# VH-VL binders against q0atu2: the designs that were tried, part 49

Target 1, 119 residues: q0atu2
Amino acid sequence: MLDKKARIRTSREYRNVFEKGKRLSGRFLIIYYVENALDNNRFGFITNKKIGMAVIRNRIKRQLRAIVREYQGQVKNKHDIVLVARAGIGKSSFEGMEKDYIAIMKKAGLFARNANKID

## First folded at step 15 (VH-VL)

Design yi21
Fold by OpenDDE, look of step 19:
Structure yi21 (fold): chain C 119 residues (1-119), chain A 119 residues (1-119), chain B 110 residues (1-110)
Amino acid sequence: as target 1 above (119 residues)
Amino acid sequence: EVQLVESGGGLVQPGGSLRLSCAASGFTVSDNYMNWVRQAPGKGLEWVSIIYRRGSTEYADWAKGRFTISRDNSKNTLYLQMNSLRAEDTAVYYCAREGSSEWYYFDYWGQGTLVTVSS
Amino acid sequence: AYDMTQSPSTLSASVGDRVTITCQASQSIDSWLAWYQQKPGKAPKLLIHDASSLESGVPSRFKGSGSGTEFTLTISSLQPDDFATYYCQQWDEYSGEAYTFGGGTKVEIK
């Protein structure tokens, strides 16, 4: 699980990302990202009812957290990043989500230059 | 030098089966997202299937249950098993690699192999 | 499934002409759009990815533009080698339809 300090937790923090951040869409995900004044990255996750029932949404959220955790050390520091799951993600495989996350993050320039495992 | 070479195409009767091969060189199949795309005579391009780097697969809705994408890492070869073939499956079948930098586009294609389904 | 409308289906032009091909997506795909060139009996060739990024070795007369739902491929001055069929391609957010191609545009000599 992501450390508490690595989580976007408050509505105010989410609003800040949505209002001031950049937006980039992928196949299954939309990311909003903005620089923060911290020494660490924070991640937020949004799953809408369009994805499916609560059980499905919780599964998707769990999977996205796992993906983010896996690549956390390769992301440029000092960013707040919110992942919004798109409607089609409910039918996606874990690898499909992972591929999309990496693709979007790469396009956004959020991975460190020396990052491995993303090529 | 990246190269893809399809083989296995030919004439088959309706209801028959056929397995296509795509021999890759210049890169490792298992490290890339590999796809099959087909093109009926005089028609457009149609995506068939993808195999992810960790082995997950996706299929077009019309292909599910009849087509199976796989690979042999030791041979660096991609496969497409086609069962219960129909006349409308007549097409040139291409194997295609997704771009290594941003993905979601196909930067290398084989020459294609023709599959003709006819009684 | 996402729809991709490519227009026109056929385009007659002369050498030196400015050619424009359009692709319209049913939903926003940001910049996840590629253009391919295909000649008879050959596999498609990637020309442009990420809507506007020219593939290595592709002449600069080819230009991709657009974002969201509207995309355009422009050939500033058509050359004899450019007579071919062109396709746009996108991803699809729904499983079972990972990728979608436009219907194609045949650029033929007038």
Scores: ipSAE 0.902, ipTM 0.948, lowest interface PAE 0.5, mean pLDDT 94
Fold by ESMFold2, last read:
Structure yi21 (fold): chain C 119 residues (1-119), chain A 119 residues (1-119), chain B 110 residues (1-110)
Amino acid sequence: as target 1 above (119 residues)
Amino acid sequence: EVQLVESGGGLVQPGGSLRLSCAASGFTVSDNYMNWVRQAPGKGLEWVSIIYRRGSTEYADWAKGRFTISRDNSKNTLYLQMNSLRAEDTAVYYCAREGSSEWYYFDYWGQGTLVTVSS
Amino acid sequence: AYDMTQSPSTLSASVGDRVTITCQASQSIDSWLAWYQQKPGKAPKLLIHDASSLESGVPSRFKGSGSGTEFTLTISSLQPDDFATYYCQQWDEYSGEAYTFGGGTKVEIK
């Protein structure tokens, strides 16, 4: 699970990423990301009712947290990153979400060079 | 060098079945996202199906329930089982690999195998 | 479902001409667009990924540009080897249509 200090917690913290950060859309995900003043990364997750019923949205959020946790060692530090689930993600597989996350994080330049899982 | 070779096409009656094969060399099928794409004579390209690295699948809506993508990792071979064939399934069928570092794009294609559904 | 509109469908040109092909996505796909070249009786060949990144071995006369919904493939000086059909391709966020292709542009000798 994500460490407590690796979570975006407040509405102000989320707003800062949306207002100051860069945006990149993939197939299932949109990321917003901005450098922070910390030594670590922080992650936030947004789902909305367009994705589906609450059980579906909770499954998606759980799966995205698992994906982020699996690859967090590959991510360049000092970034606040918000993952926004697109409407089509509700019918995606875990592998579809994972593929998209890796693709958009690499395109954003957020994976460290020489990372074992993405080299 | 990367190579993809399709086989198993031919003439089949409506309602019949065929199994297409795609033998891969120069890379490992199970380490990559593999797709089938078809092209009716004189027409454009149409995506059919994907198999993800760990075995999850997606299908075009018109293919669901009739077509099954699979692979045999010991033979490094991708398959498309096609059942309940119709005249509109007449096409050249290509297998295609998504690039190992540039996903969502097809960097290698086989030369295709023709399926003709007639009478 | 996303649509991909490609124009023109057919284009007549001479060696040395500047050729422009356009693809229009119905929704923004950022820069997630590929261009393929296909010659008669052969498989498509990837020319450009990520809207503007040339594949290894693709001549510099090919240039991809655009982002969002509007994308262009330009051949700055058409060569005999370039008479072919060109397709663009995108992803779709909804199930049942992971990838969609433009209708194609056949580039013919005038």
Scores: ipSAE 0.849, ipTM 0.932, lowest interface PAE 0.6, mean pLDDT 91
Fold by OpenDDE, fold request of step 16:
Structure yi21 (fold): chain C 119 residues (1-119), chain A 119 residues (1-119), chain B 110 residues (1-110)
Amino acid sequence: as target 1 above (119 residues)
Amino acid sequence: EVQLVESGGGLVQPGGSLRLSCAASGFTVSDNYMNWVRQAPGKGLEWVSIIYRRGSTEYADWAKGRFTISRDNSKNTLYLQMNSLRAEDTAVYYCAREGSSEWYYFDYWGQGTLVTVSS
Amino acid sequence: AYDMTQSPSTLSASVGDRVTITCQASQSIDSWLAWYQQKPGKAPKLLIHDASSLESGVPSRFKGSGSGTEFTLTISSLQPDDFATYYCQQWDEYSGEAYTFGGGTKVEIK
């Protein structure tokens, strides 16, 4: 699990990201991202019923958190990033999710210059 | 330097089976996202299957249960096992690599191998 | 599944003409669009990726533009070597189809 300091937790924090951040869509994910005034990144996760039953949504959320944790140290600092899971993610493999996360984060320019394992 | 060479195509009767090969050189198959794409005579391009870097696979709905994508890392070769072939499966089959750093497009293609399904 | 409508299916043009091919996606794909050129008996050749990024070695007369659902391939001045069939390509959100190609546009000599 992500550290509490690395989580977007309040509605106000989410709203700030949606209102002031940039939006970018991938195959399975939509990301909203904006710079923050902190010394760390914060991540938020959104799943909805179009993905499937609660069990499926929870699985997807766990998988996305695992992916974010894996690459967290390689993301440019001082960003709030919200991941919105698209409907098709419910039937995707973990590798598919990971590929999409990396692809969209690269496209957004959110990985550090010397990031590893993203090519 | 990068090269893909398909083989294994030929004439087969309906209900028959065929295995296509794609020999890669200049790069490592297992380090890339590899795809099969087919093209019926005089028609457009149609995606068939993908194999991910760690081995996950996806298939077009019409291909599920009949087609299997795989690879032999020791031979740096991609395969497509085709079973229960139908007349509508007649096509040139291409192996295609996604971009090495940026994904979701195909930067290298083989010359293709023709599969003809006919009684 | 995502739909991709490519137009026109066929166009006749002369050397030196400005040629425009359009692809319309049923849903937004931001800039995740590629263009390919295919000549008879040959494999497709990548021209442009990320909607507007020209592949190495491709002449500058080829230009990709657009984002979201509307995309355009423009050949500013058609050359003899450009008579071919062109395809656009996108990813598909759903598992039954990872990638979708446009129907193709055959550019033939007038």
Scores: ipSAE 0.923, ipTM 0.959, lowest interface PAE 0.5, mean pLDDT 95
Fold by OpenDDE, last read:
Structure yi21 (fold): chain C 119 residues (1-119), chain A 119 residues (1-119), chain B 110 residues (1-110)
Amino acid sequence: as target 1 above (119 residues)
Amino acid sequence: EVQLVESGGGLVQPGGSLRLSCAASGFTVSDNYMNWVRQAPGKGLEWVSIIYRRGSTEYADWAKGRFTISRDNSKNTLYLQMNSLRAEDTAVYYCAREGSSEWYYFDYWGQGTLVTVSS
Amino acid sequence: AYDMTQSPSTLSASVGDRVTITCQASQSIDSWLAWYQQKPGKAPKLLIHDASSLESGVPSRFKGSGSGTEFTLTISSLQPDDFATYYCQQWDEYSGEAYTFGGGTKVEIK
């Protein structure tokens, strides 16, 4: 699990990201991202019924958290990032999700310049 | 220099099987997202399958159950096992690599190998 | 499944002409669009990725533009080497079709 300080937790925090952040779409993910006034990044995760049953949504959320944790140290600091899972992610492999996360984060320019393990 | 060379194509009867090979050089197959794309005579391009870096696979709906993508890391070679072949499977089959750093497009293609399914 | 409509299917042009090919996605794909050139008996060749990023070695007369659902490939001044078939390509959100290609545009000599 992500550290408490690395999580977007309140509706207000989510609304701020959606209203002020930039939006990019990948194959399985949509990300909203905005700079924050903190020294750390915060991540939020959104799943909806279009993905599938609650069990599937929970699995996807766990997998996304695992992916975010894996690459967290390579993401530029001072960002609030919300990951919205698209409907197709429900049938995606973990590797497919990981690929898409990396791809969309690269496109957004959210990885550090010297980031490794992302190529 | 990056190079992909397909082989294994030929004439096969309906219901038959065929295994295509794609020998790669200049890069490591297992470190890249490798795809098969086919093109029926006089027709457009159609995606067939992908194998991810850690071995997950994905197939076009029409290919599921009949086609199997795999690789031999020791030979740096990509394979496509085709079973229960049909006349509509007649096509030139290309192996294609996704971009090395950016993905979801194909930067290198083999010359293709022709598969003809006919009685 | 995502659809990709490419137009026109065929166009006749002369050397020096300005050529425009369009691809329309059924749903927004932001800038996840690539263009390929294919000559008879040859494999497709990547021209442009990320909608507008020109691949190394590709002449500057090729230009990709657009985002969301509307994309355009423009050849500012058609050269003899440019007579070929062109394809656009996108990803697909759903399993069972990871990638979708446009129907192709054959650019032939007038």
Scores: ipSAE 0.919, ipTM 0.957, lowest interface PAE 0.5, mean pLDDT 95
Fold by OpenDDE, fold request of step 20:
Structure yi21 (fold): chain C 119 residues (1-119), chain A 119 residues (1-119), chain B 110 residues (1-110)
Amino acid sequence: as target 1 above (119 residues)
Amino acid sequence: EVQLVESGGGLVQPGGSLRLSCAASGFTVSDNYMNWVRQAPGKGLEWVSIIYRRGSTEYADWAKGRFTISRDNSKNTLYLQMNSLRAEDTAVYYCAREGSSEWYYFDYWGQGTLVTVSS
Amino acid sequence: AYDMTQSPSTLSASVGDRVTITCQASQSIDSWLAWYQQKPGKAPKLLIHDASSLESGVPSRFKGSGSGTEFTLTISSLQPDDFATYYCQQWDEYSGEAYTFGGGTKVEIK
């Protein structure tokens, strides 16, 4: 799991991202992202009931955290990023989620220039 | 240079089976998101199936249970196994690659292979 | 399922004309929209991706615009080589339909 310092945890932190951040939609994910004043990135995850039962939402959240963790070292620093899982993600494969994450992050320009394994 | 060459099309009776091949060159099939798209005579384009880099697959609802997308990495070839074919499956079948770095669009297409399902 | 309505279905124009083709998505897809050109007996050819990014080798007279649910392909000055059928394409959020194409627009000689 992501370190505590790498997680958006408070409602205020989430609100800040939603209010001041940019929004970009992918096939399965919507990301809200904004620069922070920290030396690290923070990630937030939102799954809603449209995805399915709690067990499904929890699975999706775990999978998204795994994806984020795998690629976090390649994300530009000093960003707060909230991932909102769309309804269709419940039926998506892990690869589908990963593809969408990479695609949307690339489109947002959030990967570092020297990032590898994202093409 | 990137090339995609479909083969295996032909005339088949309803209920019959056919396997299409898409020989790729200039890139590695397993490193890309590969798709099949079909086009009935005089009609528009219709997505059929996708195979992800690590082998996950998706299918159009009408294709599920009848069509199987696969690949042979050693041959750098994409396949579409079509079973229980119907008259409405008559179409030119294209293999299409998604963009190499950006996805969700198709940058290279084969010239297609015609499948005719008729009694 | 996501729908994509492309209009018009057919368009008659002359060389030099400004041509406009529209695609309307049933739900917002931001800029995840591609345009293709297809000539009879040929495979589709990618013209534009990400709503407005022109592919290499595509003439600058082709322009893609729009975001969200409304998208437009514009040919500023139609050339003889441009008479063809054009398709827009999007992804679909839901399983069972990963990608959706517009119905196509046949651009023919007036």
Scores: ipSAE 0.922, ipTM 0.960, lowest interface PAE 0.5, mean pLDDT 95

